# Ledger of designs, part 5: VH-VL binders against Uroporphyrinogen-III synthase (hemD)

Target 1, 246 residues: Uroporphyrinogen-III synthase (hemD), of Chlorobaculum parvum (q59335)
Amino acid sequence: MKTVLVTRPKHQAAPFVRELEQYGLSTVVFPTIEIRPVAGWNVPDLTKFAGIFFTSPNSVQFFLKHLLQTAPDELKNLQQTRVWAVGKTTGQDLEKHGVSIEPLPKIADAVNLMADIDPAEIKGQTFLFVRGSLSLGTIPELIAEFGGTCVELTVYENLPPSLEDTQRVKDMLAEGKLDCLSFTSPSTAKNFFEAIGSKELSDSVQIAAIGTTTSGALEKMGIKVDIIPEYFDGPSFAKAIAEALK
Below, E stands for the ipSAE of ESMFold2; O stands for the ipSAE of OpenDDE; V2 stands for 0.75 times the mean of E and O plus 0.25 times the DockQ between their complexes.

## First folded at step 2 (VH-VL)

Design d06 (framework fv_durvalumab)
Fold by ESMFold2-Fast, scan of step 2:
Structure d06 (fold): chain C 246 residues (1-246), chain A 121 residues (1-121), chain B 108 residues (1-108)
Amino acid sequence: as target 1 above (246 residues)
Amino acid sequence: EVQLVESGGGLVQPGGSLRLSCAASGFTFSSYWMSWVRQAPGKGLEWVANIKQDGSEKYYVDSVKGRFTISRDNAKNSLYLQMNSLRAEDTAVYYCAREWGDYEDYVFDYWGQGTLVTVSS
Amino acid sequence: EIVLTQSPGTLSLSPGERATLSCRASQSVSSRYLAWYQQKPGQAPRLLIYGASSRATGIPDRFSGSGSGTDFTLTISRLEPEDFAVYYCQQYHSSPYTFGQGTKVEIK
């Protein structure tokens, strides 16, 4: 039995893992970026805010999942509150839950979002900013500059792979327990080799890239690519890996 | 409040069929992956099947693949498990469970009370 | 599939004592993908801990989880009468999802 390392984020990894396992392959999931919910926060009384800001699809997903688990009656208040989204994807995620959004900025960033709001609508008002740990302080800073108050709620963290998970993968590589490393984007490849801290791999380990862009990034890093599918999709990628590892 | 209520269990002969239902309330059902988990009398928990929010992806434990079909009706807030070609080893309490977590990680945060399926001659 | 082995099979303790429950995986499981559930007789399981150490909503702080790699622990710092139950660990790192066989915490 051959073992494949999956570096795709877990929300995209499960179908790919199941495809690989259908071919009789073992899998190890090592997301190159970990996204985790922040625990211990309570959904605030949403009626006390003049508006709510979301700057990423992650902030929407983590906020809504926690709201639906712990305070589902607040969904009605969210649907009746003014809500701003920085970009189209964030806005669409909110609209799937019946939340209307204010007009999107022409340029999908916080500066341009805030530039479209009349400062008179901010002055003396309180707003909620639903954020990740790495979110920029642009929205709170501009709200304060316009004379408003911004309550910040951190609902997720973007973390590099844990030292525990990274050491596990390093140990498996050293012990010859990984037969294939799979990459689905340039960033998954770059982040993997940064986390491992080395580009030197045993000749027995095969490198798989989902397409030519990911392959090109790996080769620019000095990594030879062994496996590329005929079509650049998950099922074709799983099949190509299975055929190569026979 | 979140509630999941299973129904449809009962006594069935080997080779027979049953359809289990799970009625969901207190949350936006269409936003969650849903699972069936079973527990044989005096034994531990075994995951059986899950289904994506829109029904486009379905996964099964090998022992039931080809015999069981998971489905959902988001308009009715209902989850189903069609069980065909039942075997004695399928005897268990079947739980409906919601998969919750951040958008990458899912655990079973709410469970129904379960419905007993007994496959016996 | 990943096999989870819980120990001991039974813990006999008195109210007020500390309970320590172990879960060992047949292969490394990221701490981000390990959960603990409590089940009382005649009831459905209840989520206690997810991501090895995060308490689920409404779970008292006497429950704590820890561990990494193949070794995970659930600790109940001061047992209350309502805590006597069966506890299951679960991995959601890889398909299929698997559970440990359970540890029964019973009154002495």
Scores: ipSAE 0.000, ipTM 0.393, lowest interface PAE 15.3, mean pLDDT 85

Design d08 (framework fv_durvalumab)
Fold by ESMFold2-Fast, scan of step 2:
Structure d08 (fold): chain C 246 residues (1-246), chain A 122 residues (1-122), chain B 108 residues (1-108)
Amino acid sequence: as target 1 above (246 residues)
Amino acid sequence: EVQLVESGGGLVQPGGSLRLSCAASGFTFSSYWMSWVRQAPGKGLEWVANIKQDGSEKYYVDSVKGRFTISRDNAKNSLYLQMNSLRAEDTAVYYCARHPYYLDSRGWFDPWGQGTLVTVSS
Amino acid sequence: EIVLTQSPGTLSLSPGERATLSCRASQSVSSDYLAWYQQKPGQAPRLLIYGASSRATGIPDRFSGSGSGTDFTLTISRLEPEDFAVYYCQQYGSSPYTFGQGTKVEIK
């Protein structure tokens, strides 16, 4: 039996694992990026802010879940506050909870979102930025540049894999127990090789990339890519891996 | 905040049964291996059992195999220990404890619950 | 199973003094798989050190761990009043996980 390392985030791993196992492959799940809710924060008084910024669906989901559990009365204040979202998916997650959003930027990034706001609306005002631990500092930086104040609230964190999980994967590689390493983004590939501390792999280990962007990132790191699917989706990726490992 | 709360302990006669529960909050319960660790009066700590995130793997110390069953309900953020054929030597405070990392049954524990006392006596 | 033996069983010291606690394994334990806990009466154990030398989050720097193979040490460089407690070592390198019998650090 051939064994495939799955490096996808935990919430995305299960469907891909099922597809691989359907082909008779064994799997080991090693998320190279873990997204975890931050505990222990208190929902601030939302009436104190001129506006609130969200840059990811994760920030919306973790913020709203905690708000509804610990301070459900603040939902009304959120619904009455100016709210900005960087992209359509983030905006839709807010809208399904009755939160109206300011117009979306034409390009879904923080620079273009901030470019669409009149600096006079920011000057002398306080804003809340609901973020992850690795979120870019673009919004706080530009709010400060425009003369405003940005309060940052981290509601989820991006964690590297644990030392114990990393050692287990290193042991499996050294013992020849892994036949294929699968990567679904440039960051999962980069984080994997950083975590294991070596780019030198046995020639018996196949490297699989879900698409050309991930493949390009691996090759730039000096890693040969063996498997790329015809279509850049989970089922096509699982099929390509199964066919290569026959 | 991250919290584990045990319940279900009490006084039971030898040969009896008890079911312990542990309610988890403040973290993604479904992402962690969980353990039960016990401490007999005036004695040290003894690991009892652990369970994988999805319940597919369960491990026990030899002295409780066939008598104790560890289980979990991820939808309810709850861990359980069904204790059958109880013996005087099972008298202890039972702690619910979280493994720190994904993918491995090995581990240290953080956090711990406050414990629930099980007394097996005639 | 790996047996962990702690010494001394009781350590009587005054605040401000250095405490050195030993944990010896019946067979070799990788330093990556050794932890230390503190327990006060009526309380659950608290993680201090994992991987023989890594301090857990929120643990003061006066606590340090060292050792490899069969010999491990927990050091408290300058005892504070709140440090008088029972300390346990634990190995997690092989199943079943095992704990030492404990060292009580008591006020002189």
Scores: ipSAE 0.000, ipTM 0.387, lowest interface PAE 17.2, mean pLDDT 86

Design d09 (framework fv_durvalumab; at its last look DockQ between E and O 0.10; V2 from the best seeds 0.00; counts 0 for: pae O 13.7 > 2, placed apart)
Fold by OpenDDE, look of step 3:
Structure d09 (fold): chain C 246 residues (1-246), chain A 121 residues (1-121), chain B 108 residues (1-108)
Amino acid sequence: as target 1 above (246 residues)
Amino acid sequence: EVQLVESGGGLVQPGGSLRLSCAASGFTFSNYWMSWVRQAPGKGLEWVANIKQDGSEKYYVDSVKGRFTISRDNAKNSLYLQMNSLRAEDTAVYYCARDFLEWSTGYFDYWGQGTLVTVSS
Amino acid sequence: EIVLTQSPGTLSLSPGERATLSCRASQSISSSYLAWYQQKPGQAPRLLIYGASNRATGIPDRFSGSGSGTDFTLTISRLEPEDFAVYYCQQYGNSPRTFGQGTKVEIK
């Protein structure tokens, strides 16, 4: 039985793990980043913002959880505010909470998201960027460039994987117990190799990237990508990996 | 104040059809997923179906798939449940519920008073 | 599907007493996605707790939820006369969403 390393956070790994298991693959979940909520922030008056930006499912999760716990009345305000999401998953998660989102960018990144917004709509306006600790400053920078104001709200922080888990993965690699390393974002790829401390992998290990953005990041790191799915979703990714490992 | 009012329940023979309605008020109906939950007499609760804000997604409990159809009219703030090929085991009070999803599923933060559907020969 | 088992089936108590209700899941519930509802005779269920431990709007602080994984608890610190009802737990960590069979809190 072939074994696939899943580098997504634990709470996000389960659906993908299930997909892989359907093909008879074993999985090892190794979150490349531990995610913790940031404490002590207050939900601002959302009516004061011309729009709100979310760039990750985690930002949605932690923001809404805290909102519902501490300021549930703001939910309606959120639902009535223009909301931008970078990715499909982020958008879907927002929609599940009754939040209408602006059209998603064709390319799921902050630059392309901002490119789809009329600068005239930004000028003189104040926006909220709900972010993680490692979120890029692209959105705030572009908002500023367009003459707007961006309030940044960090709702979760990213931590590196534990030394114990890292060593476990190192051992597995050394022992040839991993057949495929799967990456679902540039950050997962980067964080993985930073944690491992080496880019040297056995030729027997297949590298899988969920999409071109992720593969590009890996290639920039000097890592050859062996597997890219036809469609950039969990099921397609699992299928592609399964076929490659057959 | 959030209000949900069900209607359309009644007595129907096995194999018959019935259409339930739910009138919503006190909130932006189009912003929420909506669900039907039923309760057989003297029994517990069972989720039946839910529908996305724009109606583009619908999900059903296995026992009603192919027989029940959930729909909504956001302009009328209304939720519907078309029930065909009704069975005795479909006998229950049917509740309209506002669906607050967290990721894949969710809880029901507001409920109507329910409408009774009795399937009997 | 995830099966939720509530215990006890019936809890007989007097006003002012503490009520502890259990809900056990057949498998671990993701992210503590568990809700509690109160239902009085002839009425619709009312949401009490969501996310295992968060009180819904308007719910008195005498109601509290706790637990994770497979074991969850609803506590009513001091029963009021209006608290005598049937209580249901509901998981929404996995599809389909499922309910427990209910615990009846009745007056002794």
Scores: ipSAE 0.000, ipTM 0.489, lowest interface PAE 13.7, mean pLDDT 91
Fold by ESMFold2-Fast, scan of step 2:
Structure d09 (fold): chain C 246 residues (1-246), chain A 121 residues (1-121), chain B 108 residues (1-108)
Amino acid sequence: as target 1 above (246 residues)
Amino acid sequence: EVQLVESGGGLVQPGGSLRLSCAASGFTFSNYWMSWVRQAPGKGLEWVANIKQDGSEKYYVDSVKGRFTISRDNAKNSLYLQMNSLRAEDTAVYYCARDFLEWSTGYFDYWGQGTLVTVSS
Amino acid sequence: EIVLTQSPGTLSLSPGERATLSCRASQSISSSYLAWYQQKPGQAPRLLIYGASNRATGIPDRFSGSGSGTDFTLTISRLEPEDFAVYYCQQYGNSPRTFGQGTKVEIK
């Protein structure tokens, strides 16, 4: 019997576990993503910013929750400020609170968002970037390159796996009890190897990535990917793993 | 056993050049990003440059951009740092270090012994 | 760039005592991506802790790390003679990667 490590977030793990077990595989659940709010920050005076950037739905949700609880009068200032969102979902979350957003980029990423802004609008101005702990530095770097100032506010972070659960997985790897490590996003892969602290895996352990984005992240970390499904969904991923471990 | 061994340090005059080498053994060199980290005498540590597994991406601290070039030869398990237009403030022990993951979010899990570069007249 | 400030600059203690070292960041560090290194005179740094609280391979359990956001701590529960060294924190949550200035733990 082959054993597969499932690293999906808690709320997504059960259907995938069920699919794997229907193929006769054993599973170990080790979620590598758990989102939590960052404590201890104060909502800045939003009138001091020429604009505010949000790149994820989580950054909007944690920022607005804290703003509404601790500085609800700042909502009016947010509604009067220029606000950029990288994608449709992020923008819709802002619009639910009466916040107008600047036009969305055609491609929902920070590089394309920044490419749509005239550098003259950034030069000499101060901007707020509301971010999560795994956010890329693209927006601050481009704002600095265009001659602006970027204040970064981290409002949520990933909770790492417990030391006990991490040690259990380390022991299983050392004992040859895991046959496949499965990853469904770049974050699940990065968080896993960060928690384990090693990339030295037995040749018997196969690495499975749900799609090319996750596979690319693993390759960038120097980790060879063995299994990628034909379609980038849970059932197709479970099938690909089962066929490879047969 | 992971080993990193630096060489090529020495005394050089301001404006001069030096090439540092790092010989790696005990791991699959081609699977890791590699860095150079320096330490001025009696001071703390400063990351200088790193290079992707295949050499396709290179990053530098601002103070050395345009003057230093990082490179690697995976067939020889070797990392290099070409240092041009050297300044007195470049005086430091230079360490070869293994980046665990990637350039933006890596800690250094193994370090070489270091090689001293002194820039002085 | 994130500036890391370590305190105290020097900590004078005897073997058997508890050492507590602080590392404070000028802004929040993403994902608690904070490492601690030990450096003895004439030697290369050695990784002790990564991800704020995970011990590196081969590091004794008397070393522990904690903290998040802007405030991080390295604790050595019972100093051994071999632990008298300089300790550096390093963040890797935000580019460029930066180090603290170091805390020297010296024998009384």
Scores: ipSAE 0.038, ipTM 0.581, lowest interface PAE 8.4, mean pLDDT 88
Fold by ESMFold2, look of step 3:
Structure d09 (fold): chain C 246 residues (1-246), chain A 121 residues (1-121), chain B 108 residues (1-108)
Amino acid sequence: as target 1 above (246 residues)
Amino acid sequence: EVQLVESGGGLVQPGGSLRLSCAASGFTFSNYWMSWVRQAPGKGLEWVANIKQDGSEKYYVDSVKGRFTISRDNAKNSLYLQMNSLRAEDTAVYYCARDFLEWSTGYFDYWGQGTLVTVSS
Amino acid sequence: EIVLTQSPGTLSLSPGERATLSCRASQSISSSYLAWYQQKPGQAPRLLIYGASNRATGIPDRFSGSGSGTDFTLTISRLEPEDFAVYYCQQYGNSPRTFGQGTKVEIK
């Protein structure tokens, strides 16, 4: 029986665990991030932006929670502004609130998202990027490359996993009890390897990344990625893992 | 602003065929799984079928497998249900629903008005 | 598959009263993935609650959901005239997705 480590926050892991179990896989949940809101920011006047970018469900959740509590009138402005989301889950969270999003890229990463935008629409324009403390700088860099301005707004930050849970995972790795490590964001991957303190893995341990943003982060850390799904969503990710472990 | 409008319902003889359509507007249709959900007169709700964003995966409740085919045309923002070999128990209002999946399954956040299918001799 | 049993079948109350609707699952629902819908006569269902306790956009705060495992509750704290309808629970934690049989909330 093959066992997959799931690194999503515990309260968000269950749909993925269920899908993996339907393929006959066992799971271990080891959340490598915990999230808290960043204090002291205000919702900006959204009419001042040509568009707004979200790259994580967490950035949507914390931004909208604060917006609805402190500046609810800005929801109408958000609904009338061009909004990009990198992934399906991020886009779905926005659409729960009546926010139309631009078409999702086939490959759910910032490079592919930006590739579908005409550079002429970026030049001389100002955009908002709603981010977490550990989000990558790809969108601001590409906006600047195309002659635009990107205002970055950090709305949440990450906390590391507990020492006792970390030791349990270390023990399972040493005992050969984990066949696949799965990652759904750059933060989950970064925090995992920082917590474990080693990048040395048995050849039998497969590394799965849900998309190219996550796999890119792993590759920058020198970690070979073995599994990337065709579509960057949860069902496709579980299928790709199951097929690779078959 | 999200709008789902079903059409194609009507009276059909047992063993007959009918094709339902659902026109979508107010959202990016190609970003979502879509579902059909039905409700027999005076009865509760039953999920019937869903289809992946690109049409490559389709799932059905067991009672309609082999008889119903879900499809979509993203260029026309349209969802379809081809119903063959219809039976009296298929009599229901059929709703088009936007499928809000959290990973492998989820709930239905927007519904059309429904279209009535009556299968009667 | 998971069978959802709603109780009571009919709930007869007056405006201003508190309504408590129950949904019991035949086995534990993974991660409390339970939704509630309202359906008025001749209309499509409307999403009220997802994830057992999260209100959908535009749903008044008199609607609240709670519960976990096998037992879930929808509460309407003070019934308004527009709240007299049929209410359905739906689980989406296990395949296949299933609905309860409904609870009718009617004027006493």
Scores: ipSAE 0.000, ipTM 0.454, lowest interface PAE 13.0, mean pLDDT 87
ESMFold2 (binder alone), look of step 3: mean pLDDT 92; pTM 0.937

Design d10 (framework fv_durvalumab)
Fold by ESMFold2-Fast, scan of step 2:
Structure d10 (fold): chain C 246 residues (1-246), chain A 126 residues (1-126), chain B 108 residues (1-108)
Amino acid sequence: as target 1 above (246 residues)
Amino acid sequence: EVQLVESGGGLVQPGGSLRLSCAASGFTFSSYWMSWVRQAPGKGLEWVANIKQDGSEKYYVDSVKGRFTISRDNAKNSLYLQMNSLRAEDTAVYYCARKTYTVEWSGTKTYYFDYWGQGTLVTVSS
Amino acid sequence: EIVLTQSPGTLSLSPGERATLSCRASQSVSSSYLAWYQQKPGQAPRLLIYGASSRATGIPDRFSGSGSGTDFTLTISRLEPEDFAVYYCQQYESSPLTFGQGTKVEIK
């Protein structure tokens, strides 16, 4: 039985693990970015805001989970306020909970989202920006420029892998227990090799990249890429890995 | 080693047509968005067109819409720009550029040009 | 369209000096969508910085980028002879993709 290291964030790993295991592969999940909910915040009184901005599916998921656990009555207020989402997936996560969103921008980014709002609707108003720790400052900056107030609420953070999990993976590599390392983004590849602290791998270890952006990042780091799927999706990636490890 | 080599430039009269080619090597061509960027003599850079990996999406700057057509042949590792109804303001060095991106935490792709060819000069003059 | 304005247009310095190049956007640009390119006469542009502050592969650490919102800076901490060139900033946060007009760094 061959073993594949999955470096996707924990929540996103499950479908990929399932696909790999359906091919008879063993998996080890080692998220090179750990998404952790920020605790200790209180759901603000949502009636105080002229509008609420979300820029990622993670901000929606962590915000709504906490809201439903600690202040479920605020869902009604969220459903009655103006809500903006930067992209389709973020918007769909909100709509799944009965939240209406303002029209999506033609280009799924914060500048184009803000460009669709009349500055007169921002001036003198207070907005909530639900964010991650690494979110960009575009929305708060433009709200301030237009004379509004932006309250920022950080609901999740990005953490490096634990030293304990990192040592376990290092030990598995040294013992020849990993047959393939899989990467689904440039950041998962970069963070993996930073965490491990070495680019020297046994020739028996295959390097798999979900697509060419990730493959290009690995090659720029001096890492040979062995496996790239024909289509850059999870099922195609799992199939390509399974075929290469036969 | 990534290489992009443009060809097909030359002198053409206003209203004429020209086809540019870009030969790619040293990377999996079929896996990258590709672009054409131009530079008029003594001027700055101007983006012209983008094409998706499989050719399914094409985008153009407004000034060339309806006149220029970007295309690719992944089996030949080649990018093309068909230029029709050429105008004096189309005079420029045309660069083939590979478009890479990083995926932000939001899932949004941020695009930039990581490799460029040496360019081919197009002169539109009577 | 987002207009990028670079300043100064020309910067005359001696080798060993620090160069500071400015790029100002007509609208706020997320740092994730700003790049810097170097171009020498008769040559293609070369990527220096992406995401406002990340150095591209092979770019020396004397090159650094910073900034957010509308104001971005490229700094060359100690000019070397090969650094005398034209530098362009570029954004891809909105269509059309736009470049600044360039800053020429020339030997004094």
Scores: ipSAE 0.000, ipTM 0.381, lowest interface PAE 20.3, mean pLDDT 85

Design d11 (framework fv_durvalumab)
Fold by ESMFold2-Fast, scan of step 2:
Structure d11 (fold): chain C 246 residues (1-246), chain A 122 residues (1-122), chain B 108 residues (1-108)
Amino acid sequence: as target 1 above (246 residues)
Amino acid sequence: EVQLVESGGGLVQPGGSLRLSCAASGFTFSDYWMSWVRQAPGKGLEWVANIKQDGSEKYYVDSVKGRFTISRDNAKNSLYLQMNSLRAEDTAVYYCARGGYTYGRWDAFDIWGQGTLVTVSS
Amino acid sequence: EIVLTQSPGTLSLSPGERATLSCRASQSVTSSYLAWYQQKPGQAPRLLIYGASSRATGIPDRFSGSGSGTDFTLTISRLEPEDFAVYYCQQYGYSPLTFGQGTKVEIK
């Protein structure tokens, strides 16, 4: 039996694991980054803010999930407040819940989002920034520079794999127990090699990339890619891996 | 009101067994990881075990592995700890607490029961 | 396992004074997985702070948490009579979950 390392986030791994196992492959799940909601925070009184900023789909998902569970009446206040989103996906996630957003920046980042706001609308006002633990300080910094106040609410965090799980994967690699490493984004590939601390792999280990973007990132790192599916989706990726591993 | 109420503690001889229960009310029990935390007389807190919302994952501190079994009944809003092969060192107040993994990591314990005393003595 | 060491073991203060409690981890703990609990004699622990710095529901603003990496601090800005208790830090990012040994805050 051949064993495939699945590096995508834990909460997204299950469908891909099931597809690989359907082909008779063994799987090991090693998320190269784990997204975790921050627990125990209280939904603030949203009427106290002149506006609210979201910079990722994760911040929208975890904020709204918690709001709907603990303070569902605040959804109406969110729908009546000025809301900014850094990109199209973040904005669409808010709009699915009846939240109107301010115009998106042409370039989907915080610097360009803030550049589109008149500083006079920030001065003397209080804003909420719904963020992840690794979010850049751009929004709070610029709000403060223009004389506003920014309240930051961390609703999710990005976690590296545990040292124990990392050592287990290192041991499996050293013992020849992993036949294929699968990557679904440039970030999963970069984070994996940073976590294990080495780019040197046995010639028997195959590298699988879900698409050309991920493959290109691996090749820039000096990693040869062995498996790329015909179509860049989970089912096609699982099939390509199964065919390569026999 | 959100509450956790433990029961089942008592005096037992070394090698004996006890089953602890925890009744939850005031929240959707099936949405939360649940844990058992103990405290020996005059000492600090020690995590014992936790269980996923659907009961599919269970974790234990090494000193109780193979002897204790955590379980839950979501229909009854209840958490259990089956304690076998009890030792004097297991003497403690056992607390039921709300918390555990969410998407692969652990949560702080935001709600605690009053505790139930387990004394293992000859 | 991650060992959490609290200091001082006992802190003797008067009402109105500031209390500063330390928690040091044997290895780095992500701030998001550091909590503080208060325990009074005969009572269950009560969550004060989670994620190193976020106050739990109903906790007065005189309680604050700070720190990152291996060094964490709980501060009580102005002690009230009801604050004399034992305080525990806890990490919940790594298995097994571990607690510090506790700091007793007692009246002088």
Scores: ipSAE 0.000, ipTM 0.399, lowest interface PAE 18.6, mean pLDDT 86

